# Designs tried in a protein design chat: VHH binders against Citrate synthase (ctsA). Part 23

Target 1, 373 residues: Citrate synthase (ctsA), of Heyndrickxia coagulans (Weizmannia coagulans) (p27660)
Amino acid sequence: MVNTNQFIPGLEGVIASETKISFLDTVNSEIVIKGYDLLALSKTKGYLDIVHLLLEGTIPNEAEKQHLEETLKQEYDVPDEIIQVLSLLPKTAHPMDALRTGVSVLASFDTELLNREHSTNLKRAYQLLGKIPNIVANSYHILHSEEPVQPLQDLSYSANFLYMITGKKPTELEEKIFDRSLVLYSEHELPNSTFTARVIASTLSDLYGALTGAVASLKGHLHGGANEAVMEMLQDAQTVEGFKHLLHDKLSKKEKIMGFGHRVYMKKMDPRAAMMKEALKELSAVNGDDLLLQMCEAGEQIMREEKGLFPNLDYYAAPVYWKLGIPIPLYTPIFFSSRTVGLCAHVMEQHENNRIFRPRVLYTGARNLRVED
Key: E = the ipSAE of ESMFold2; O = the ipSAE of OpenDDE; V2 = 0.75 times the mean of E and O plus 0.25 times the DockQ between their complexes.

## First folded at step 4 (VHH)

Design y14 (from j21 with K31R S103E K104Y; framework vhh_5j56_2)
Fold by ESMFold2-Fast, scan of step 4:
Structure y14 (fold): chain B 373 residues (1-373), chain A 129 residues (1-129)
Amino acid sequence: as target 1 above (373 residues)
Amino acid sequence: QVQLVESGGGLVQPGGSLRLSCVASGFTFSRYGSYAIGWFRQAPGKEREGLSSISGSWGGSTSYSDSVKGRFTISRDNAKNTVYLQMNSLKPEDTAVYYCAAEYRPYSLYWNEADYDYWGQGTQVTVSS
């Protein structure tokens, strides 16, 4: 039967799936993760707590957390063949394209690729969580003709990720701040990349294929890259006055300013952004340089006064990542690395209660054209 | 296609040492950490006993039974696709057929029981004067 419902552009407001994973509660201004407030989780829990909650269904006890950390340490190694494939990419390759290539090639090494059982998908999720940080960090080094940085057994999951990127062991403060950023990026209901992963998963395709599609989605400038764009603006501006001028220039041209606005926190600063702002203050105090903080606070004031818009997570995560020594091109790959756990949870949920997505179109083109004899 | 071959067994005096080797074919220890290798032994008239395991692609988590902890050491050589069991301070009660086994580990923290899918033929270790 033909669906008589009218066309809804971009599926805006359409309820496309049922989920127990997360919810953007716009009425109560809350981001719900498996029944918990994300903000409450971010204050007391680390990224591995979120991994366990999303994949195993509960906040881990100490023994479960230690076992999870050891499980992920076993998965850090990337097959040499994948390093070889990445080394064949042109040096001008985008880091998101390198990440997509690496994730795609991982599928070819899975001997159980056709198995959709929960336990097999859960195994794949842990493999991806272990290997994606290595692919992100070391594909970047390979593209710059530098040697890969191997993870260390004495570092936590988040400390190892930052270590593989920078080549420097993070301080306790740097590790805590980076880990919190991964918590805050871990899950967000049904953005385009998560929807793409669910669409691919709805065909009973594999987890690697679903995540490959999600990487491709997140590379799109309307979805990902907002944190990179924020840091690029700050870098171009160089000073507080330069940033004020840059923002006024963009506003006069009616250009969208990246790092502002949120679906849940429409009338106040995103509390996740506030956490990253506090992280920026702490990092600025340590190195005696608060220029990025002053620039961001000036921009925050202008946007509030001129547009009634407030910072989102990307606005303050960007200068935090800069202070942590992370190259700008890796900001979106890090976002994806964090979101890998949410994406895996969504793909597994889709497989467990599956229905293929098969939308229809409103046809507006020519009809009854004749082929010349 | 998956096969395990043990070597290094033999006759040794009490207090002596042996190094057992387990060569794997049809899979690699560095491939996604999906396989764990365990060492087991079985003496005549006794149940099979688990001794040690090594898992994962990173160098692996290791475990040891209380009967061998401090005396036996498990290690991996990824380039040779081989797992070793270094046995020191051997006792007459260590006399048994020693097996290596590969487990396809599903990575779930709540996996009820690990079952070893692939087994070697075994290698005899005799500790006697």
Scores: ipSAE 0.000, ipTM 0.118, lowest interface PAE 20.7, mean pLDDT 85

Design y22 (from j21 with G59S; framework vhh_5j56_2; at its last look DockQ between E and O 0.01; V2 from the best seeds 0.00; counts 0 for: pae E 15.2 > 2, off the site)
Fold by ESMFold2-Fast, scan of step 4:
Structure y22 (fold): chain B 373 residues (1-373), chain A 129 residues (1-129)
Amino acid sequence: as target 1 above (373 residues)
Amino acid sequence: QVQLVESGGGLVQPGGSLRLSCVASGFTFSKYGSYAIGWFRQAPGKEREGLSSISGSWSGSTSYSDSVKGRFTISRDNAKNTVYLQMNSLKPEDTAVYYCAASKRPYSLYWNEADYDYWGQGTQVTVSS
């Protein structure tokens, strides 16, 4: 009968849901995915292994992985009407708004929206996983008055995604690095976008509606866009000395510097960031150009020394995506594409043990104002 | 929208020098992530060969084929939106139509011809007396 009526700003520290999907272990500095350490998974497993783990509950054997690859390949195409809708958007449209539009329109092609049985939602999850990369890549091309790039059936899931973005078949190294970035972005407990998806799902709304809300959340400056902001800073700075100057200027103005700090990894570099830093080293060696690496290492040193802050995944993922030929406006859409599997898992879990979210407020406004005729 | 226009070709004696220019429109080199530029040539009865590339990063990292390394120098002027190929110690074997090409991938190399999306019309270089 006792209800705690204390206001907790931003719900910080409030346990809003039960989940078996993932856990940010701040005590052991670990990101847990279905009982596995994400770092251990990322060293030996690819994105489709994570897809199978999050949606089917287990790491796939070779036959299960082949079946999953074949299932997703059948879902790469999007309805022509979605391409037509995207073509009607003004060319100045924000890429996250184009993505949100595409995801929202997908709902209109599902004849069984009211069916939330596990098997039906699982089928939807695979349809979304197959189609979102196409929407991300080709919304960008359409907004730039370029022809859509059709998926190639002989490429892997990650290679196809990168191919649709760049129009070029990736090398084995580029494919491996891109795939690993998708693993590292795949799931992260209860950030704002995942919470938004669960809130929408709690009304027994559909998977498309939940993901549409998650896209809108991730567009927000305080949640998404950190990877884009990092690359924009590097682009503005142009040189190692320019980047040092840019960082010192921001610090003197007490501005937040994107790409630094993590709720789990507060006293060390996010190990996911360390993996992307190694990827940046590998790409820099192949390209014969280490300027981005030098700039990032200089920034890492300044932030460690002056603020006691360390790189998060966005800090090193941004220059890696740059080296892969990915346009900056697609970095947050790619993050969303990766996170689609985690979001689907959370929505399905919410539907299976549902309770609608119904918070209350601490009212601080005027009362008893009178209206006189 | 992307266009490349080469200039600076012509007739030169063996041992002479020429500077080719490639003026780009539809994008700018002053932004990080501009297009990579490669220089290619094709002589009569020979396959097209890649000679040199400059990355689309603001670092402008450069690479050269063994046939031109030490004789040719690629550079760019971001303010003029132009890429140059300085050709020194020219030989009769350097006689060819020279093309500049742009790749949407900022780190495309001269040996990755398939990466290049946009091609100039070419400029004739003739090395003879």
Scores: ipSAE 0.013, ipTM 0.515, lowest interface PAE 7.5, mean pLDDT 88
Fold by OpenDDE, look of step 7:
Structure y22 (fold): chain B 373 residues (1-373), chain A 129 residues (1-129)
Amino acid sequence: as target 1 above (373 residues)
Amino acid sequence: QVQLVESGGGLVQPGGSLRLSCVASGFTFSKYGSYAIGWFRQAPGKEREGLSSISGSWSGSTSYSDSVKGRFTISRDNAKNTVYLQMNSLKPEDTAVYYCAASKRPYSLYWNEADYDYWGQGTQVTVSS
């Protein structure tokens, strides 16, 4: 039992929540989602399967999956007011800020905002899963003075999401790879954004508020910004030799290099990263350009030799998203979109078995100060 | 064509119970997903209000309005292709025509009438001493 009188910076190792949703098994190197290994799921299951598993408690059969997709398709549209609000933002705004605002505004359109019943929250979850991709994609378009893109009903969930971003219908390969990335980002126990969502939810605040807080958390470069940072490094380097030089320079300066290290997979590469690496290979083969792959592989070697670190999911997700034609500022928003289903599951669980989070402090400040008469 | 037929309405004394049935045709309730079903009522001179709904999902999620929570229970029998509304502790203010409705959106529960695609003809419930 953790000594409650001891200050634990960052709550490192502290058990903060009881959950049936997910578990990072560091001993067995497994990411558990509702009793399944996420890696095993990702080999054969798509994002909507994960959605159904997290929200309905079971892996869907084909009929269930079809109905789920049809349900979500009905939720793709956003109120015109959302578009208007986004249009008011400065063009210099980051898409994560736009997303935060968009999610926040949606709360005002919920006529049952104070209802936290399971069925009502479930409805909200599906609505958010339908609308957030739209907000993510069109926030970028709007900020770049482009017309919003309308969702296509004849595409799959993932294909439509990618379409709304790029303006082009994806190939089967692109769709598959993008969907897989959504699966891999879908849930991860209790990271900062999920904890934040539960903390907010513990006040019996609404699901929108919880997600808004989660967006703010995920925006931080210590949380959601790694994939963007990786791609920026690659762009700055431009060549394999340039990337080697860049990494050595950063290491000499004791700077943190994003895209490496993992809490569960400490002795080997994250299997999720390996999957994205394969995706990068496939995409590179299509266009015959393997520069990014070569750069990333060189980076792996340097980090392994110099620091004993292995790539995480973000390291290879970044160049994959680049190959898919996704702009760098949308990498983190897409991450959030994927994580929406997990966040909703956690908030719903919190509402159903709630205790308000209220920690104490080790006070190191001044005492006995007096106001002078 | 999808059709819904309500039954089980009638005259009951305050504090009494009724069980309404909604039999669906044109589609089949399945554990693999189907239409969501909602119960509505309309009293004379009042607007139609949502009472309860059950999703077409595997989980069969249910929802209740505050006015009927704790008194009414919605359930589904897939074998009979029927949704039930068990109404207990009935009050005079529960007097209304009761409607069942079906939505093509199976997973989400909706309270807006516009979210439902098919409607029954309704059954009269009268609570009076």
Scores: ipSAE 0.005, ipTM 0.209, lowest interface PAE 13.2, mean pLDDT 91
Fold by ESMFold2, look of step 7:
Structure y22 (fold): chain B 373 residues (1-373), chain A 129 residues (1-129)
Amino acid sequence: as target 1 above (373 residues)
Amino acid sequence: QVQLVESGGGLVQPGGSLRLSCVASGFTFSKYGSYAIGWFRQAPGKEREGLSSISGSWSGSTSYSDSVKGRFTISRDNAKNTVYLQMNSLKPEDTAVYYCAASKRPYSLYWNEADYDYWGQGTQVTVSS
């Protein structure tokens, strides 16, 4: 394959990879996951169904799902050394930095790190899927001078994850809603973090290294953190009228407002956001408190009327996570945890049909300067 | 097990000041999604009245009923897991048993007593004649 030497800033529009994993179909307004519409999957399938689809190639039957769940439960615990390393971090560390460190350390416990065979990488993927929720939840507790919360083997994957975060067993409704959020965040074609993971994998570096780079990418302000930003605006506003004022103020100053717009769903609410809005309604009804829902509905109306913009997934996922008792600094780490299965699938695909990414530059600097003697 | 213990009540002359404390256990204010805390009171022969609330968010937004606005201040010390009610310019009509309460909904406000799931035993405040 011959490079053209054409400069394309940010690689915008460049088709950098072949993949069977996912596709953002902007023509048909569809997010395709292994041939299925993500929205169709999210209506009836849970996160473990998505894990099986992405890693094993099929939606599992009941026996296969049970086997997958047992496999993941064996991987819920982390080595004590992970907890010790995280305990050495300054308490001012960002949870994404703790996550990056924890994922990197896991590589040190893999005695076959140079083996990139499919079966070995698949085993690693399941280890990462089991252990990353523990690292996410417990790094937060450690950074806040709290005791780690041990996983519970009799909870489902999503219930255990939420339990480790909050210290409370979730209700069936809370578990269902959290699990759905993991489905909706699970895979999204080739965002910067997934591309970073494939770039690292293309050198034949290991799966842990690829995911470590993906964490670093996702922490970047231009990639991750929109859901955190939405909840920060809601907290700052505190009331429906406060949020209206905040949005009008930002619009008058031409400031960007997080939580609105999506390349696939340009002229309507992101259907994933609609599912999270439904979840917010359910949670609000149970606790008799619909203030966040009222605030978000007011903001939705303002942005539609003033700018013709519509909520994306992050806009409604943020208040849902708040209602679930999830600390705001964990919103991006949870996003990463959900995306782990997609990242693993992409790294495995890259390893199994690889060509190293080796771009060139357009040199615009000085030439032919002389060294004087 | 969530528990709330009020202290700091007593006898005070009209125009005086008093600081109530509410020490919480069974949860910590340092976690996001923590409990909202409200102060309530019940005077003899009257219904319980909501006075002030502080949200469960880290920033701890505050709200006050008209009956105490400008005279009472709610605050929170996360390190001590304690919420305070500073009561200034006390009047005889402030005589009541004062309760601290916690709501599992972090956004709950003082006027909605039904939102509050855990209650302290109360502390007596008497503003003497």
Scores: ipSAE 0.000, ipTM 0.206, lowest interface PAE 15.2, mean pLDDT 88
ESMFold2 (binder alone), look of step 7: mean pLDDT 81; pTM 0.834

Design y30 (from j21 with S34Y K104Y N112S A114S; framework vhh_5j56_2)
Fold by ESMFold2-Fast, scan of step 4:
Structure y30 (fold): chain B 373 residues (1-373), chain A 129 residues (1-129)
Amino acid sequence: as target 1 above (373 residues)
Amino acid sequence: QVQLVESGGGLVQPGGSLRLSCVASGFTFSKYGYYAIGWFRQAPGKEREGLSSISGSWGGSTSYSDSVKGRFTISRDNAKNTVYLQMNSLKPEDTAVYYCAASYRPYSLYWSESDYDYWGQGTQVTVSS
């Protein structure tokens, strides 16, 4: 029996799960990752350090990091059948749908698919981490009638991912900035996609199924696509004055401005956004072009002064990805690729201490209708 | 799959004008233009030289080499998947094969031909009396 006083729309504020993975500390304005401050990690540690921390439980020493890099390099290739499946998609296919298709098909190549042991899931997590960048980059090339770009074994994980997307070997600065963006997107407690992955995992379904559901969730306009929307606004505006006008027009119509606001950082800029703003400054200095930086700073000032709202990570990640040569449709797939490690950690934690999610409904429809046919 | 086709070249007298066109097929120029489009030229006995570029994104941002700044103008028509290079005040030293190129990097200026992924076959421009 479900009573009206038990209905919480959207599960707003409901504690739906227990986790040791991450915590959004609203009291101290901190994102906690396995006991560490994410901002502190992002200053000195790379994406593979976060991968080891989330999947193995500790920050790696040099030997552990080398072993992890070698492990992931063995996983860069995807089965030819996956490339063939992606080639059958219409050229108008959404990049998130192409990614979901690729992740889903990977399940069919797992000979241990029914095994839920920790060691088997860990191996599976590394296979997904190695293969998802290839699926993201090459599904895009296939949809544009281009040949897949093969991974290079001489590049780091992040440099290789950017290389497969752009077809160009990144500079050291580009690699460092891109790697940091992957650190910053890696984990964030219980957003809709992580909750979806845990719901699917709660049936003791496989890791591929859980991640397929997470991709579908992140495609939703209310969850993903904010970084793409920010870059689209900047391109529509074209100039500092154009962006100011665009923001004032949207505010006068009471429209939501993408890239602003955060559940933890309500009275200040998201520190992850501040890191990406510094990256944008560095890229602007090298290119000799600070127009995007000037536009973003003008927008930041307007939103702070008129709405008391501050940039989130998407606001500054978007122009950084633009300056790295990344096509706008890949921004959300890259976000998912980064979050794959957090999603794998959550699925494995769910499997190890499982309880199936089985909610009820408050029925508000017709009753006692009679069948005439 | 991706192809770029140049047209509009030919013989012109010093001080004359030509407009080159670059038509893209195999991919669509979007409203935002994920590909930077550039014009290059190569004269006999010289290295390939970058002249101008345009992003279809970021307000159609354009850039020009010092050798053509003030004389050449790049523009695009995304509805026609076409980029134009308007060449004014042509000089004998502008004689070259002109190439259209596209890059996955959406910036307006590239200093190296290695920054471009797709190339047209070229169109001859001859400036002589």
Scores: ipSAE 0.000, ipTM 0.307, lowest interface PAE 12.3, mean pLDDT 86

Design y31 (from j21 with G33Y S57R K104L; framework vhh_5j56_2)
Fold by ESMFold2-Fast, scan of step 4:
Structure y31 (fold): chain B 373 residues (1-373), chain A 129 residues (1-129)
Amino acid sequence: as target 1 above (373 residues)
Amino acid sequence: QVQLVESGGGLVQPGGSLRLSCVASGFTFSKYYSYAIGWFRQAPGKEREGLSSISGRWGGSTSYSDSVKGRFTISRDNAKNTVYLQMNSLKPEDTAVYYCAASLRPYSLYWNEADYDYWGQGTQVTVSS
């Protein structure tokens, strides 16, 4: 029997799973990743350090990091069949739908698909980490009738991802900034997409199926797309005065303004947002164009003064991605690409200590209706 | 003008090996996805069948039909603008004229014969004792 007094809409605040992967510590205002403060990690460690920490359990030494880099380089290419499937999509297809299609098709190429052993899942995680950036970048090019861009052997993981998107070799500064954004998006306890991946994994389904569901979840505008929405607002506004006007108009209509507020950092700017703001300053100095920085600073002041709300990571990541030459429709796919490591860690943890999710409902519909003879 | 020239065919005994070469002119493999290259064959009294395709700068984007998977290996040498088909464990059933073909669509695969725009003249492979 279900106790109807225990119905919690949206499962808000319900502890749905046990994990050693990450924790949103609202008491100490900390995002914990495998026991480490994410902010401390982001200052000194790169994305591959986070990959090794989440999948292997430790921060890598130099030899382990080199081995990981070599392992991922072997996984950059995708089966030609996936490129063909993507080429059949209408040119108006959403990039998140293209990504979901590519991830789903990958399952059909796994000869060990039914094997849930840790070592086999770990191999799958590296295959997904290597191939998802290619699917993200080149599905976009295919949908725009552009030539696909191949990864280069001499570029790092993050530099190759950015190269495949833009067709240009990134500078060291661009690579460093992009890599840091991937660190900051890598893991965040139990958002809807991670919960979806765990639900699918709880049936002992495969990593590809779990991640396909996570892509579908992240496409929903209540979960993903906040970074895209921020840049769309900045593009619509075009100027500092235009952005001020746009924000005041939205506030007068009581509309939600994307890029503000966080569950942990409720009374101050998200420190991850502060890191992306510094990145925006550095890129603006190199380009000699600080318009986006000025617009964002004006919006930050308005929201602080009128609502007591502060920028989250999406607010400053959006103009950084714009400055890096990344098309707006790829911002959520890039977010997913970064989160792939966290999602794989959660799926593997779920498989290793599994219990299928089997909730019940509070029934509010008609009963005892008769079928006429 | 895109042209393809095959070589390396001949008579071989069952269980033997041959390496076919396809030299391309009028385009280069050194830039991005370049062109997709496929190997096809036609045996006497049978339809033409696709065997394998290669694309991508890395040369790792390869596909194979079930009839040759594990026995044949496709590769390319970008500096020589050449694609190879290494054929091992040859069987009498592998006797056919082998064709190299190029598609202007870099993602074309061996089962999409209609996508291939340029064809070589073919090279005879005979597997017999």
Scores: ipSAE 0.000, ipTM 0.113, lowest interface PAE 19.6, mean pLDDT 86

Design y32 (from j21 with S34L S61K K104Y; framework vhh_5j56_2)
Fold by ESMFold2-Fast, scan of step 4:
Structure y32 (fold): chain B 373 residues (1-373), chain A 129 residues (1-129)
Amino acid sequence: as target 1 above (373 residues)
Amino acid sequence: QVQLVESGGGLVQPGGSLRLSCVASGFTFSKYGLYAIGWFRQAPGKEREGLSSISGSWGGKTSYSDSVKGRFTISRDNAKNTVYLQMNSLKPEDTAVYYCAASYRPYSLYWNEADYDYWGQGTQVTVSS
């Protein structure tokens, strides 16, 4: 029997940590990143601006941004041994498991794993930010018996990531849209993966171990995979009428519809989703194909009218990634790649003011069972 | 192993019609299916050109190059794992080896062969009297 006075399932609403990194303001419907509104940042700033803000504490000036870009370019190369390890995986391997393997193996190449000094952890954060896009893109190519795509030094961080995935240099519009999606996924207070990273970091374990645990957490369907699920629904439906039918069928069976609902934005569309919807409109105009936009708008209307539910970021990010030429299995790995900066910031903050997490349980099992000789 | 096999080529008179078939094996048009199937052709001394594409798991969203628009029609039969190219009002300049190709990239540029990951061996179409 569960005692509801002491036990809070899933720690729902429990304040488990103190942080200066981010805040989900449900009163003002705002996502705060180091004191700034994420939406305001996303309109004028790129992913490297968020990287500098989360890891260095300030929005960079032009010189600082150029220095950060050059620092990350030095970190793009992945040890050949990691590519060899990934090449040994079965071709049916899950992309998130390939990513977890790559991140885990990276720890073995760090000769200072026991050093928790801020400057050493900061160096590790840049190494992870540089190498994770390569691991994500090229583990996928290896699993499909394709040659790895090497990073190019003449592309921006986001353009290079998209290039390694698709094998094609992105247009200016594609780069801008992809970069904005990385800004919008970069940080979100204390979701399960961030909490997992903090729990691991609370033992004074290394940054690679904390991120390995975060990959494992994000692989779980209750946390990650909503982007992939949304695109799979759209792909299965194929038409506007097909999608309306698919949604009505799921609603009649009382099934959960992925891509809808948010803890902060309960009575309106997630503003991050609205930004991705605008990106989908721009991409649809360029190629003269608005089918995905029409399907998504029809689904948005049905869910609003039938359930009072509104799109979250995943709902519109999914068709945007599809339009950018990104394979569906890479959507959650890309989400993780974006969130790497937030995860690194949280692990470093945890190390700075550490206390090991040691919860208790409410025991509901058998007592006083006899052991017979 | 993913394989694509073209058939239905041959000799036809100007103004005639042919239907090419592309049978896929090693994959199915479903949740884990291909994003796009395209038809390409290459005549001696010319570059390979994209003609038409159809989304693998989509509701048959199609695209056509200007050279074949209104004359060629792409379609698919998911139950038979087959894509068709119906070619009408054939001209001598349509003489080429025709290839079907498959791509996991949903943003398919049917003009760019680099967007396609798997290729058939080709089938010859000759338009002459």
Scores: ipSAE 0.005, ipTM 0.313, lowest interface PAE 9.9, mean pLDDT 85

